# VH-VL binders against p38371: the designs that were tried, part 32

Target 1, 215 residues: p38371
Amino acid sequence: CNFEQPETNCFVQESPSWAVKYDVVDSPKDANGDECTTTAPLVELMGVYKYVNPETGAAQLALRPATLASRAIADTTTTSADQTSLGSLDTEPKDHGFCHANDFAPAFVNVAASDTAAANTIRYEFTNVRVYSAAVAPGTQFTGELKYTSNGCTSSYVMRAVWPPAPCDTASTEPAENCGVGSGLNPEFAVVCQPTSATGTTGYCVPAGDIPSFK
Key: E = the ipSAE of ESMFold2; O = the ipSAE of OpenDDE; V2 = 0.75 times the mean of E and O plus 0.25 times the DockQ between their complexes.

## First folded at step 15 (VH-VL; framework fv_romlusevimab)

Design g4 (at its last look DockQ between E and O 0.04; V2 from the best seeds 0.00; counts 0 for: pae O 9.1 > 2, placed apart)
Fold by OpenDDE, look of step 15:
Structure g4 (fold): chain C 215 residues (1-215), chain A 123 residues (1-123), chain B 108 residues (1-108)
Amino acid sequence: as target 1 above (215 residues)
Amino acid sequence: QVQLVQSGSELKKPGASVKVSCKASGYTFSRYAMNWVRQAPGQGLEWMGWINTRTGKPTYAQGFTGRFVFSLDTSVSTASLQISSLKAEDTAVYYCARLRGYVGKNYYGMDVWGQGTTVTVSS
Amino acid sequence: SYVLTQPPSVSVAPGKTARITCGGNNIGGTDVHWYQQKPGQAPVLVIYDVSARPSGIPERFSGSNSGNTATLTISGVEAGDEADYYCQVWDTSSDQYVFGGGTKLTVL
């Protein structure tokens, strides 16, 4: 039978919450190149938005980590724009269904000093972001690289992200509560429950493998 | 494709030295630390240590200091293990394996392995 | 020294589910990796970071951890799954990787 395949563009599911997993790829280093200790969250929610210039047709991708949003509540020194990383986005998928996003501005917040901690800046630098926008799963997975800096220590990660942000509990035997049927996720996605802490059982469903992550 | 290719089997006498090589291809050599793992006949896996492929800094596990030396030839994307003053107990298969990520709070597994090099020490 | 304890052997019938345990103090709070080694071959990473699968690894392979035990689960076991399986963790106290003793999985 004959069928028409719809034209694909760089669709991105816009949402205040994506589930993001970070995989460590480089050892943490300070400005002097010395070893230090820092780590991004085990799993993080992230705001993802697409902007299109109606005059030029140019597209942009905005990434807003929940960590920055949370810290921003007490930060009067940075703006919403400072807390959001904005980069250029392809208008059409280029390779294997991916749309590339580049030239991201750093996102950051300032953490004021306390009785137990010195003042700090948390900084996100995104590079080589690729949104999977193939027809089978348009704009509901993406990957990229992150340099995460906290207290002058920088660590590097590969990101794996999926939408929707399905909460999960590794202790649950219910599929809907453990990234299975009923969770709201595409049933063809390969996902696993990532707890928000090393000792906890509750978290969010994240891709189980490389992007795109399918069963 | 991403792969690690090790040098061939070695037969040595006690007291001799051996050098096992591990050539990487298909990826950026300096992006992944290189591990060495030993497996004696009929025994389990034993981590020997790793070498930073960017800086060349070796780290040896307990029990693998002194006679064991990790080295690099970055020009040919090759890591090497040298064992001196060989003993019968050094008889084993030696593997090189890249680390999926570098040292941090959380460490990932070894996602690519060489085929192994059998070192036999016999009088 | 940190020790990971695995059963020496596990037997399972084809099509059934195999569970291989890895015991360690507070292992539930650590990243656990699993390797498959078939006779005469190099180890293959089958699970990393407790439950993540490398590309090419079937979804039949899954991992979990809680308390003092990590578990590799292989559903729908096939003859080709017969191998030795090793768990691994990074011991932060000694700053070294530690392997379990290995478990021989026999497919009956």
Scores: ipSAE 0.012, ipTM 0.559, lowest interface PAE 9.1, mean pLDDT 90
Fold by ESMFold2, look of step 15:
Structure g4 (fold): chain C 215 residues (1-215), chain A 123 residues (1-123), chain B 108 residues (1-108)
Amino acid sequence: as target 1 above (215 residues)
Amino acid sequence: QVQLVQSGSELKKPGASVKVSCKASGYTFSRYAMNWVRQAPGQGLEWMGWINTRTGKPTYAQGFTGRFVFSLDTSVSTASLQISSLKAEDTAVYYCARLRGYVGKNYYGMDVWGQGTTVTVSS
Amino acid sequence: SYVLTQPPSVSVAPGKTARITCGGNNIGGTDVHWYQQKPGQAPVLVIYDVSARPSGIPERFSGSNSGNTATLTISGVEAGDEADYYCQVWDTSSDQYVFGGGTKLTVL
C-alpha cells in the first residue's frame, strides 16, 4: 500500500515549449470545397500541461500552440484559455505504452477586421492524441492529428512532438546545432532538424519517424 | 460575432413568390458555403441544399430542384432563397446556415445559423 | 435513400445521463453531427465529427458511433437541456445531407 501514488502513470513532461512537426494528410480546402493556400506551420513550439483532479485522479491534457499565442499578441480579443485546447487524458497507459487523450476543445484566436483585411479565426482541432509513457522516455514524445483552419481554409495533419525543444540549423556541421550530440536531446531519440520555413535552414529538432521515435 | 441575420417573416397567398435573405457578418463570406434548411410546423429539419459563395453555383437536395432558387449578392455578403408558385405545403421556418468546413471527404456540419424566417402560405 | 432513425422522445431525471441514439446503416464509418434546438429557436451545433465539441459546448456533451448506431450522451442533465436533438450525416451515395427525425429530450 503506497500513500504517495506516483504520477508517472501517464506522466507528461510539462513545459511551455515542445517542438511539434506537422505532416499534411489532406491538402487545404475552404468551406465551399475549393482549393486554398493556408497551411499549418512546418514546425512550431507548443505548450503542454497536465492537470489532475486530486479527488478522483482524473487527468486532462492542455495543448497551446505558439502560433496562436503569437497572433494573440497582435490581437487581444482572445484569451489564454481560448488559445489552449483541453482534452481528457488516460490515467493508465494502454496498448504498447501509450496514454490516450481525447475530447479536445478547439484552440483558437480571433483577429478583428481592419480597413484592409477581413476578420479571421485561426483554429486548431486536435484528435487522437497519444503520449508515449514507457520508462525509456516517459512523457517526452507524443503524436496525434490536427485539423488546422485559417480564414475558412482547412487542412489536416499528423503531428509528432518531442521534448525538450532544441534549436537547430541544417547548414551547421556542429552536431550540437544539428540535432546530434550536445543538442540537449536524449541521445536515443531519432530526430531531424526541421526548418521553420521551406527556404530557411534554422528550426527545431523534431521526431524523425512515428512515435516513439528512437534510433 | 460571426452572425447570420435573416429577413422578417412573410404572409403570402398561394401562387405568390417570396424571397428570404440572409446577411452574413464577422467572417469572410466567400469561404463558406451557405446551406438552406426547412422546418415545417411540428416537423423536423430538412436540408434543401447549399450555394457556393465564391462562384454562386447552387446544389439542390432531391425535391428542391424546381420552385426553389438560391442566389447571392456578394457586395453585401447576402444569400437569398426565392420560392415561386407558393403552395400551402411551403409553410415553414426557413433557416440559412453556414457550412463549418470541408477536409478529406468530410463536411463538418453547420456551425452558425440564422434566426429563421417564417413563411406562411394561406388563402 | 439513406435513412437516419432516432427515437421520438427520451425522458431523463435531472443530474442523470441522457443517451440519444441515431441509427443508420454503417453510421460508424461516417462523421455524425448533432444539433440542439430549443422551442422557438434556431438549431445549435453541439457535436461535430462524431465526438468533437464546438467552443462553448460543455464537456458533459459527448458523442460516439460504432456499427449502425451513433449516440449523443449528455451527462449531468439540466433543465436547460430540454430540446429537440437531431443527428446529421452526409450521404455520399446521393450527395446530400440527411437529418434524423429528431428526439425530444424531457427533463423531469
Scores: ipSAE 0.487, ipTM 0.800, lowest interface PAE 2.4, mean pLDDT 90
ESMFold2 (binder alone), look of step 15: mean pLDDT 92; pTM 0.945

Design g5 (at its last look DockQ between E and O 0.02; V2 from the best seeds 0.00; counts 0 for: pae O 8.7 > 2, placed apart)
Fold by OpenDDE, look of step 15:
Structure g5 (fold): chain C 215 residues (1-215), chain A 123 residues (1-123), chain B 108 residues (1-108)
Amino acid sequence: as target 1 above (215 residues)
Amino acid sequence: QVQLVQSGSELKKPGASVKVSCKASGYTFSRYAMNWVRQAPGQGLEWMGWINTRTGKPTYAQGFTGRFVFSLDTSVSTASLQISSLKAEDTAVYYCARQRGYVGKNYYGMDVWGQGTTVTVSS
Amino acid sequence: SYVLTQPPSVSVAPGKTARITCGGNNIGGQDVHWYQQKPGQAPVLVIYENSARPSGIPERFSGSNSGNTATLTISGVEAGDEADYYCQVWDSSSDQYVFGGGTKLTVL
């Protein structure tokens, strides 16, 4: 059934791919509060979806990190629902054009043991997610907080996300390839190319500043 | 439900003009750009351009400048295509198609299509 | 201009898997969309952004894209899948949508 959900004032661009940047807030800690090592991706794609209850008008926001999705291919123990963080979403913008999303369920996958690594669980916990839904740029930027847990080690981040997921290369002088004109991004957005690796030059355009990130 | 309903078939003589309308319903008209696609008999799909439903700014594909005009009547959620100085080669089915995603410079496909309008140009 | 190349026709027996290719230079770096057009009907979006399915599209439809080839895969082909299929990309260099030439899928 190809049906469109009821519209709300909190517009969210639904897409399997947003570009998301994570900024470290706290050093990683284990359950005992001891120092440990773990890190979320420098940048990753994320599925973002909005659901509206046609009877009540209540809205929900679903976040599906691509990293989890990729791991899920080999995971037969978790479901798509487990790999997606679902939270409540405001029906209309509140402060400064933001729609707030709260009460996210953790998203996680189980990674089976291998010859080189023990069994592991990777877990995403989102909080204080805010989707920018002002008229100037409805539902194409959002921010929030992430607790990323891997192998019992938890790190904390502020996340900043933008749509569309424009690929980029910091080594390129072509605007379209470096988050400029022709990239597909809103020209008013302040964005910067974030490589997927610490040593690489290719990645995705992410917000250059706090959300909303405008020039 | 979300749908685009286009005007009926047209039979025109060369040199005449035609205006095809596309009425949107079931969604906020100004949230999605509108594309126009042409399909000649037995041929493939050809993108003609799009119009920003918020600003009314049209953008025409190469080969569709001059005789082709995109317009809006936002009061009735309608996009229109006007073709002037019709030629035999303009004989085709013309589709309006909603741009997937929010209106702007984001081009991620077309998720809703009108039923098409057949325009026949014959002497 | 950017060109998308599709085979003119593909034939498949019912229940089998059909694969329709769309070739383009470095197409793997782009988002490919696929449309189904049955005779006498308007096109229908069946895959967007390489592999995503719109609501209402069966899981039998899947998409992939790498290198110079995008592929629409239809598993468990049914008679109702007989249609023309078009790939599409946005070419940022020319600021235009580009369609492939279309592939006629015949269900034998």
Scores: ipSAE 0.014, ipTM 0.524, lowest interface PAE 8.7, mean pLDDT 91
Fold by ESMFold2, look of step 15:
Structure g5 (fold): chain C 215 residues (1-215), chain A 123 residues (1-123), chain B 108 residues (1-108)
Amino acid sequence: as target 1 above (215 residues)
Amino acid sequence: QVQLVQSGSELKKPGASVKVSCKASGYTFSRYAMNWVRQAPGQGLEWMGWINTRTGKPTYAQGFTGRFVFSLDTSVSTASLQISSLKAEDTAVYYCARQRGYVGKNYYGMDVWGQGTTVTVSS
Amino acid sequence: SYVLTQPPSVSVAPGKTARITCGGNNIGGQDVHWYQQKPGQAPVLVIYENSARPSGIPERFSGSNSGNTATLTISGVEAGDEADYYCQVWDSSSDQYVFGGGTKLTVL
């Protein structure tokens, strides 16, 4: 009954939910080049999955933002595949323990026109994704870049992600509710509570700094 | 469905004027600049300029600052190209094309094209 | 002022890989866009920002850009890929889009 696990080269913790924080690089502009106001969320949950072709050994990384998943219910024009960004994933770590993922297809969802709003496509374009793979915390943090477009308004971000998703409240004095002991996170991770809105206190624990984010 | 539909082909005499229209649908017209691109018979693509669809401000490429006028009718999501004092060298296919985006200081090409309008200036 | 140079034609056998080049001084510092134009049709954007694919463009289309050369690569070439291909950049010094002269791809 002993199930010896074979060595993996680029492990990724697969989950329907990682916590992802976006930090703006290029502020929103429309396709005239004029300023606009639509942005990516401050933080969101993201599905993260790894696929391996057993015949070739080629690996892929799939990213599914919760924002797209929430809109998918009303979208009869796109599939689950359109709503998920798929990219190539290295089979072995590079660059100080990172596994790189590249060549991501865009992920998008169509929002139908209403009496008050024109039809819209929400689009995510991921680039330069790097999954931290070192044995101390294999496949539980990653970073990358996002170009986000909604209603013709495009902005760019650095994204930083951690697993597991740990709910938090910046107003709580309980460590388990404010990214501390009992939260479910690796205690060596440097994380901070990021509220989901600019005015609220509740959200998710996200990396405090560049990946790998450790105390 | 995002699309650009252009007016039909035109046969004109030298010295006349022509107006090519480009009707947009399926997206927020005022968010995407409209490019104009010319292609003479058997030749390559030539960028003529664009018009800001929010403000109506045109930008013309070098060589297109005289007889070529870009305009808008935002009430019907339409961009137009007018060419005055037509010459034989104006014989070409004229395309409208939607600007894809802008991030930082980079414009990322043209993602949706009209079907083209052939303007023929008779001899 | 900025000039993009493409070969006038490229021939490739079906199932093989086509490589279409776009030359320019320090083009590797630019974001290059590629268009496919089939006879009698409007151009279609196939690669933007050097290597990104719009939705609906097959994975066999790819792009690279370094030094003085950008390259559009089409693997597993099919007869339906016969077209003219144009590269394009934004030239910030003159505030203009610039197209290359185009390359006719022939599948033999």
Scores: ipSAE 0.489, ipTM 0.808, lowest interface PAE 2.3, mean pLDDT 90
ESMFold2 (binder alone), look of step 15: mean pLDDT 93; pTM 0.951

Design g6 (at its last look DockQ between E and O 0.52; V2 from the best seeds 0.00; counts 0 for: pae E 11.0 > 2)
Fold by OpenDDE, look of step 15:
Structure g6 (fold): chain C 215 residues (1-215), chain A 123 residues (1-123), chain B 108 residues (1-108)
Amino acid sequence: as target 1 above (215 residues)
Amino acid sequence: QVQLVQSGSELKKPGASVKVSCKASGYTFSRYAMNWVRQAPGQGLEWMGWINTRTGKPTYAQGFTGRFVFSLDTSVSTASLQISSLKAEDTAVYYCARQRGYVGKNYYGMDVWGQGTTVTVSS
Amino acid sequence: SYVLTQPPSVSVAPGKTARITCGGNNIGGSEVHWYQQKPGQAPVLVIYDSSARPSGIPERFSGSNSGNTATLTISGVEAGDEADYYCQVWDSSSDQYVFGGGTKLTVL
């Protein structure tokens, strides 16, 4: 939209890339409650955008997981809107500097069948999202819960996100490359390097603790 | 298309038994738990329990133990409800309903329903 | 046992907005599902997880959940929306689904 949005007290750093960590809450279960295999990324980038209704002042928060977006490239059945989770956002911070975001629409893509895999739907469902918007760190951390479903298998996570997305390498001794001084992150943030894979050393800096994550 | 088709209406006398069937089609039967819901005439929905469509393990809601039995015939993707020692108060429409996500976490709800089976118990 | 309370009936004129409430202790922390049942038909899932809409359900249907009340909102009500509506939650204390008593929506 090419209009000026009114300012709200709930600042959110808008960016195509936040670093998001998912912590497992429940093991994957299918509809029967049986064990199944699915997992959200260890860490991923996420597009985060704030929209304000110029007439009403109502705010919305949009979350676009990068992994989901990547899979959407081959999906001609879903739209960009389908691949983005849009929810309501508070206009003012409430408890302890947090702005609450609720009523997120599911974000999903359809994965076409291949020679080795059946057709699949991947779904992100966000709940209880809270953006930290206190003056000390306005709109550069947020948390919430994720319900991740793939092929009928659902897992649950707590997500922790930080901006900017600072690449890191656990094998590096350089502070700037391992979530330290020079990384671009707020020096007061408590962050840790999360590799993108279980065997790799490269990834992104993510909050080390609960949001807000400070040293 | 995904659907559940139930057996036809039943008229029974008190003390008799009835078996209601629910045939699934259009999806992998064993992937989704099956719920049973009762609705007495002019009354609301009442959850009876669910059955694991992979293992066949039934779980009954309070008040639906003893005379109510959930079973499967996986070879024909069919879930069944048997009610024994029928009483007048068992007169109701009985629905099978597919659980989309894990029942224990209340994920996604019951997204596909059978058309219902009317069971009338009368002397 | 956990109880969900719905008003027995709600009346609304065509084109107006209907709101059906579902009361329950701390229901705001639960996933609430809503079912529509038209006369002589099986229930249809219209809202799940408090605010999510299944494919094929019109955008006129929305759900919210906060505190002790979940609400199904139907905007631009049509004659075809006349039905009974049921809320549902999972009671973790008793490990069972609980339905509300149902609300009859009448379109005037």
Scores: ipSAE 0.571, ipTM 0.828, lowest interface PAE 0.8, mean pLDDT 94
Fold by ESMFold2, look of step 15:
Structure g6 (fold): chain C 215 residues (1-215), chain A 123 residues (1-123), chain B 108 residues (1-108)
Amino acid sequence: as target 1 above (215 residues)
Amino acid sequence: QVQLVQSGSELKKPGASVKVSCKASGYTFSRYAMNWVRQAPGQGLEWMGWINTRTGKPTYAQGFTGRFVFSLDTSVSTASLQISSLKAEDTAVYYCARQRGYVGKNYYGMDVWGQGTTVTVSS
Amino acid sequence: SYVLTQPPSVSVAPGKTARITCGGNNIGGSEVHWYQQKPGQAPVLVIYDSSARPSGIPERFSGSNSGNTATLTISGVEAGDEADYYCQVWDSSSDQYVFGGGTKLTVL
């Protein structure tokens, strides 16, 4: 039978790479309720994709953290689908130009035991995801919540993401290397360079505040 | 890989004691709380409580605050349930189950279970 | 005192969809976990945090909750799905985990 392409107003910039910043809400705790130290990355790249059922118009949002993909290279028992969190996505924007995505399945990678480390499952659970889809910058920023578990240690975060990813260096005086003009980002975005480590200077440009993050 | 192996089934007289052991392997024992769950013959699952595997502090469900004692031997990654003054009503299968995530904010449920230990109390 | 109510049994034809309910006051605001237990075996976690699926559980298992009802849905039911199914929540008023009474799924 013939299908017609369904219509949708919730545009999302599809890319294998968005820059995603995590800010802690609940510090890491183990299952006994004791403090532990394993955390989500400060920043990482994330694949973001939209799927639409052409018969019904129902939309889905897929989130694939680069950290899971990188660990899967060493362990072929985890599929690409396991590394990708799929949730429902609104077909129309809601309040103030946001498209909500909900009902995400977890994304994970199984890491086999080695001579020096126990077996582990690294797991991401996303909730309350909202994609900014207003016409001025459609589908290039989103926010949400992350529950992250690794090595028996669970923590939670606010997630803020921007497209495109722009590498940066907090020590650079060149605007193009420090989230300014020439970086490849929309110049109206309010962004800041987030290093990948607590002590380093290099990382990615991420939203400076709550989304939509504009100057 | 990750597993909980429980001690063998027990046949006991009323008034006796029993100790059910649960040996963990394949993970860091002190990172995951251990639950105990009871299932009487033909009945449903009943949560008995849990034990903090780092400190050894137990928490007992209402109705299990007397004859039931949770303990640990961390040197062999083992949790134990001791039942004293056994009654016929204690006849059940007893499970240990690993908790993932916080007790009370049980985001992950009980993700690994022992095979169960049948305790039969008869006169 | 908090009680989770499940139907004692549900029958479903092979290939059809089974829906197993778990009733509880305001259970829609709870993290609901579901366990499958086959005869003579230990329970297996099939759904956690209301709708999340552990690794190795088929996609035909799904969960949802709203209001006073949580539901485990098994689509494309197979004979191997015959089991007892239990829901579980944390009851903050009594500081206890609570299991539902269990539902026996029969595949005819």
Scores: ipSAE 0.005, ipTM 0.546, lowest interface PAE 11.0, mean pLDDT 87
ESMFold2 (binder alone), look of step 15: mean pLDDT 93; pTM 0.951

## First folded at step 16 (VH-VL; framework fv_romlusevimab)

Design i1 (at its last look DockQ between E and O 0.03; V2 from the best seeds 0.00; counts 0 for: pae E 18.2 > 2, placed apart)
Fold by OpenDDE, look of step 16:
Structure i1 (fold): chain C 215 residues (1-215), chain A 123 residues (1-123), chain B 108 residues (1-108)
Amino acid sequence: as target 1 above (215 residues)
Amino acid sequence: QVQLVQSGSELKKPGASVKVSCKASGYTFSRYAMNWVRQAPGQGLEWMGWINTRTGKPTYAQGFTGRFVFSLDTSVSTASLQISSLKAEDTAVYYCARQRGYVGKNYYGMDVWGQGTTVTVSS
Amino acid sequence: SYVLTQPPSVSVAPGKTARITCSGDALPKQDVHWYQQKPGQAPVLVIYENSARPSGIPERFSGSNSGNTATLTISGVEAGDEADYYCQVWDTSSDQYVFGGGTKLTVL
């Protein structure tokens, strides 16, 4: 008996580390509509996991931003579950090879004040998440929208993600270190090195265009 | 369910050849690379290499070139290991193991294992 | 050749915490995977990419890295946890998987 999985399954590469880029849509504003300066990371790693209910067949997608999780060390009020955004996931691709994920719970942390830093509440709200699950690149790219809030300063982004997470250096001429051959990425992916800081050269390879991002 | 089922135990004479099969089910065979791992009696795990299930290209670890051949029969979702010119030192349990992630140079562990095939080489 | 070093054996009482180490050069640059192998059985992936757990693996199993050492931690050890445990990495220099020598965990 040959019981291969159907080609129409919504495959998601489960990993504690995806490379995620956030492109600004709305600049940061506070509750009064005034300008503020806090933004989401330029790039970060993200845990991505798929859960399937064996009885019902219902699927869920979990997103765990690494920067959020890292701040939890100073958070005594939230749990690991609170730091993970869980939403529903389609069982079959619908729109042009995409599996849709919806109804995400917010992921958040409450960082306590310290001698050197003020208290900080951070919240991730994901919407319209779409995992590309076509045969050419099943479950290794996804996109969506992020509403990011830090101490009442809120901004919005288009999220674009790729697996595997490939570290890169824009100052390097070595292809493997600059999102090229040897990086571990699918050679057909259109990717670019995104530094973790505005002044740095090291970061991760992220999609160069809209998802799916192909050359 | 996702599983790998290997062929049965083999008893061979030195100099003979053996072919171990690994049949995949529950998933798309060509989406995941297949690894081969050897374990001699009372010893640890030893990686032998892997085969690209999409292209059929084998890659052999150091020490497993020449007498070892990886092959595919995609029509029945089966990977095979052939060992020629068998030696006593080839006595071991041989495992096929599915590579995590999609086929290619993404080496993120092995999430599905066959039950193992015991190959005994004895005079 | 790249080498991963594990202690040959670790003993722990039921209900206590077992820690199995895996040491190698440049481990901070590599993802570590852990496998459990019970007597007469095939290996089972229990931790992948340093700290992630496959579906069906109890929360008692966790992975962490510090310096050149990866550690598999098993809290609340049960008799059924008695097995051999292997760490594994992909060595980019030699372009091959490398296993540790394995650690026999004995539950006293």
Scores: ipSAE 0.023, ipTM 0.627, lowest interface PAE 4.4, mean pLDDT 91
Fold by ESMFold2, look of step 16:
Structure i1 (fold): chain C 215 residues (1-215), chain A 123 residues (1-123), chain B 108 residues (1-108)
Amino acid sequence: as target 1 above (215 residues)
Amino acid sequence: QVQLVQSGSELKKPGASVKVSCKASGYTFSRYAMNWVRQAPGQGLEWMGWINTRTGKPTYAQGFTGRFVFSLDTSVSTASLQISSLKAEDTAVYYCARQRGYVGKNYYGMDVWGQGTTVTVSS
Amino acid sequence: SYVLTQPPSVSVAPGKTARITCSGDALPKQDVHWYQQKPGQAPVLVIYENSARPSGIPERFSGSNSGNTATLTISGVEAGDEADYYCQVWDTSSDQYVFGGGTKLTVL
C-alpha cells in the first residue's frame, strides 16, 4: 500500500532494432594499461529479445549488437548464439520499476586476417543491465554497462537504449529529423540526436539522460 | 572550449547596411543551428529566427522577413546577420546563440551565446 | 503570437529564497528554459527542460512547471544573483521561440 503496484511480469519490447548510445567510462587501454585507439561505436542498433524457459519459468534477456551482426556475414567460425549475449532476467520489477538482467555471456565475432589487418575477435561484455518496465513506458528503455574489446584494446561504457530507433540529423531545423514531432518517437521521451561518427550529423535518437529518460 | 565571438559595435546612419558576424569555435559548426536574438535598449529579448548551418536554410520569425538576412561562411565557421535600409528602430544589441537541439515536442533552448553586437542607427 | 507573462520585478533579502514566475496558457505542455542576464552582459542559460541545470550552474537554482505557471527558484540568494531573468518556450502553433518580458531580481 505504500508502494506502487509491481508489474506482474518484466515486459520487454522485443525488436531487432533498439537505438543504443555508449558513453565512455574508461578510455581504451591494452592489456598492459597503455593507451590504444579502438572504441565501441558512438551509437548502434541492437536486437533485444526475451526468452522464458517453459520447464523452470526462468526468463532471459538476449542482446545482439548490430556491429556483430554486420561482421557475422563473413564469419563462418561463430554462430548466431555466439553473436548474441544471453543473461538472466528478473521475473518482477524492483522498487523503481526496473527489471534487472545479469550473468550475461559474452557476445563475439571472429574477423579473419586480411591483406591489411591481422585476425581479431570483437567482444561485447554486458553487466548490470536494467530494463525500465513501469506501466507508463513498459520495456522500451534500458541502461547497463559495456566492456568492449577489439584489436587488443579494451574500453568501458555506460549504455542507454530506447525503442523504437529513429533516424535523425543534428544539423536539421525540421523537428521530424531532429528527434521532435514527426520522428516516430513517444513524445514523452527525452531524447537527443547522436551522430554515428564524430564528424557527421546523422545518427539515431538516444536517451538524453539517465533511464528512465522522460520530459 | 565552445565559444561564439561576434564582430564589434557599429554606428550607422539611416539607409545604410550592416553585417554582424558570429564566429564559432570548439565544436562542429554544421551540427547545430544558429539563432539570432535582438534586444532593443531597455527592452527584453526577441527571437529573430535561425539558420540551418549544414544546408544554409534560414527561418525568420514573424516581423523579420524583409530587411534581415542570415548567411553562413562554413569554411570559417561563421554565421552572419545583414540588416539593410537601416532605420532608427534597428538600434539594438544583436546576439547569436547556438541551438541545443530538440527533445520530444520541444526545442532544447540556446546553450551558448555570443557577447552581443551593438548596432546604433543615428540620423 | 503566444504570450509569456512574468512579474516586472521581485525583491528578496540576502540568504532568502527568490521565486520568479512565468505564466502562459499552454505552459503545462511545454519545456520551459530560463536565462539570466546581468547588466551589460549576454544571457546565460541557467535552467532548461523545466528543471535541468547546465554544467556550472549551482544547485541553488531550480525550476518547476505545473499548472499554467513555471517557476525559477533561487535559494540562498546572493548579491551576485541580481539580474534580469527570462523564461522561454518554443510555441508549436506559430513555430517560434517566445521569451517572457523579463523579471528584474533585486537583492536588498
Scores: ipSAE 0.000, ipTM 0.439, lowest interface PAE 18.2, mean pLDDT 85
ESMFold2 (binder alone), look of step 16: mean pLDDT 93; pTM 0.954

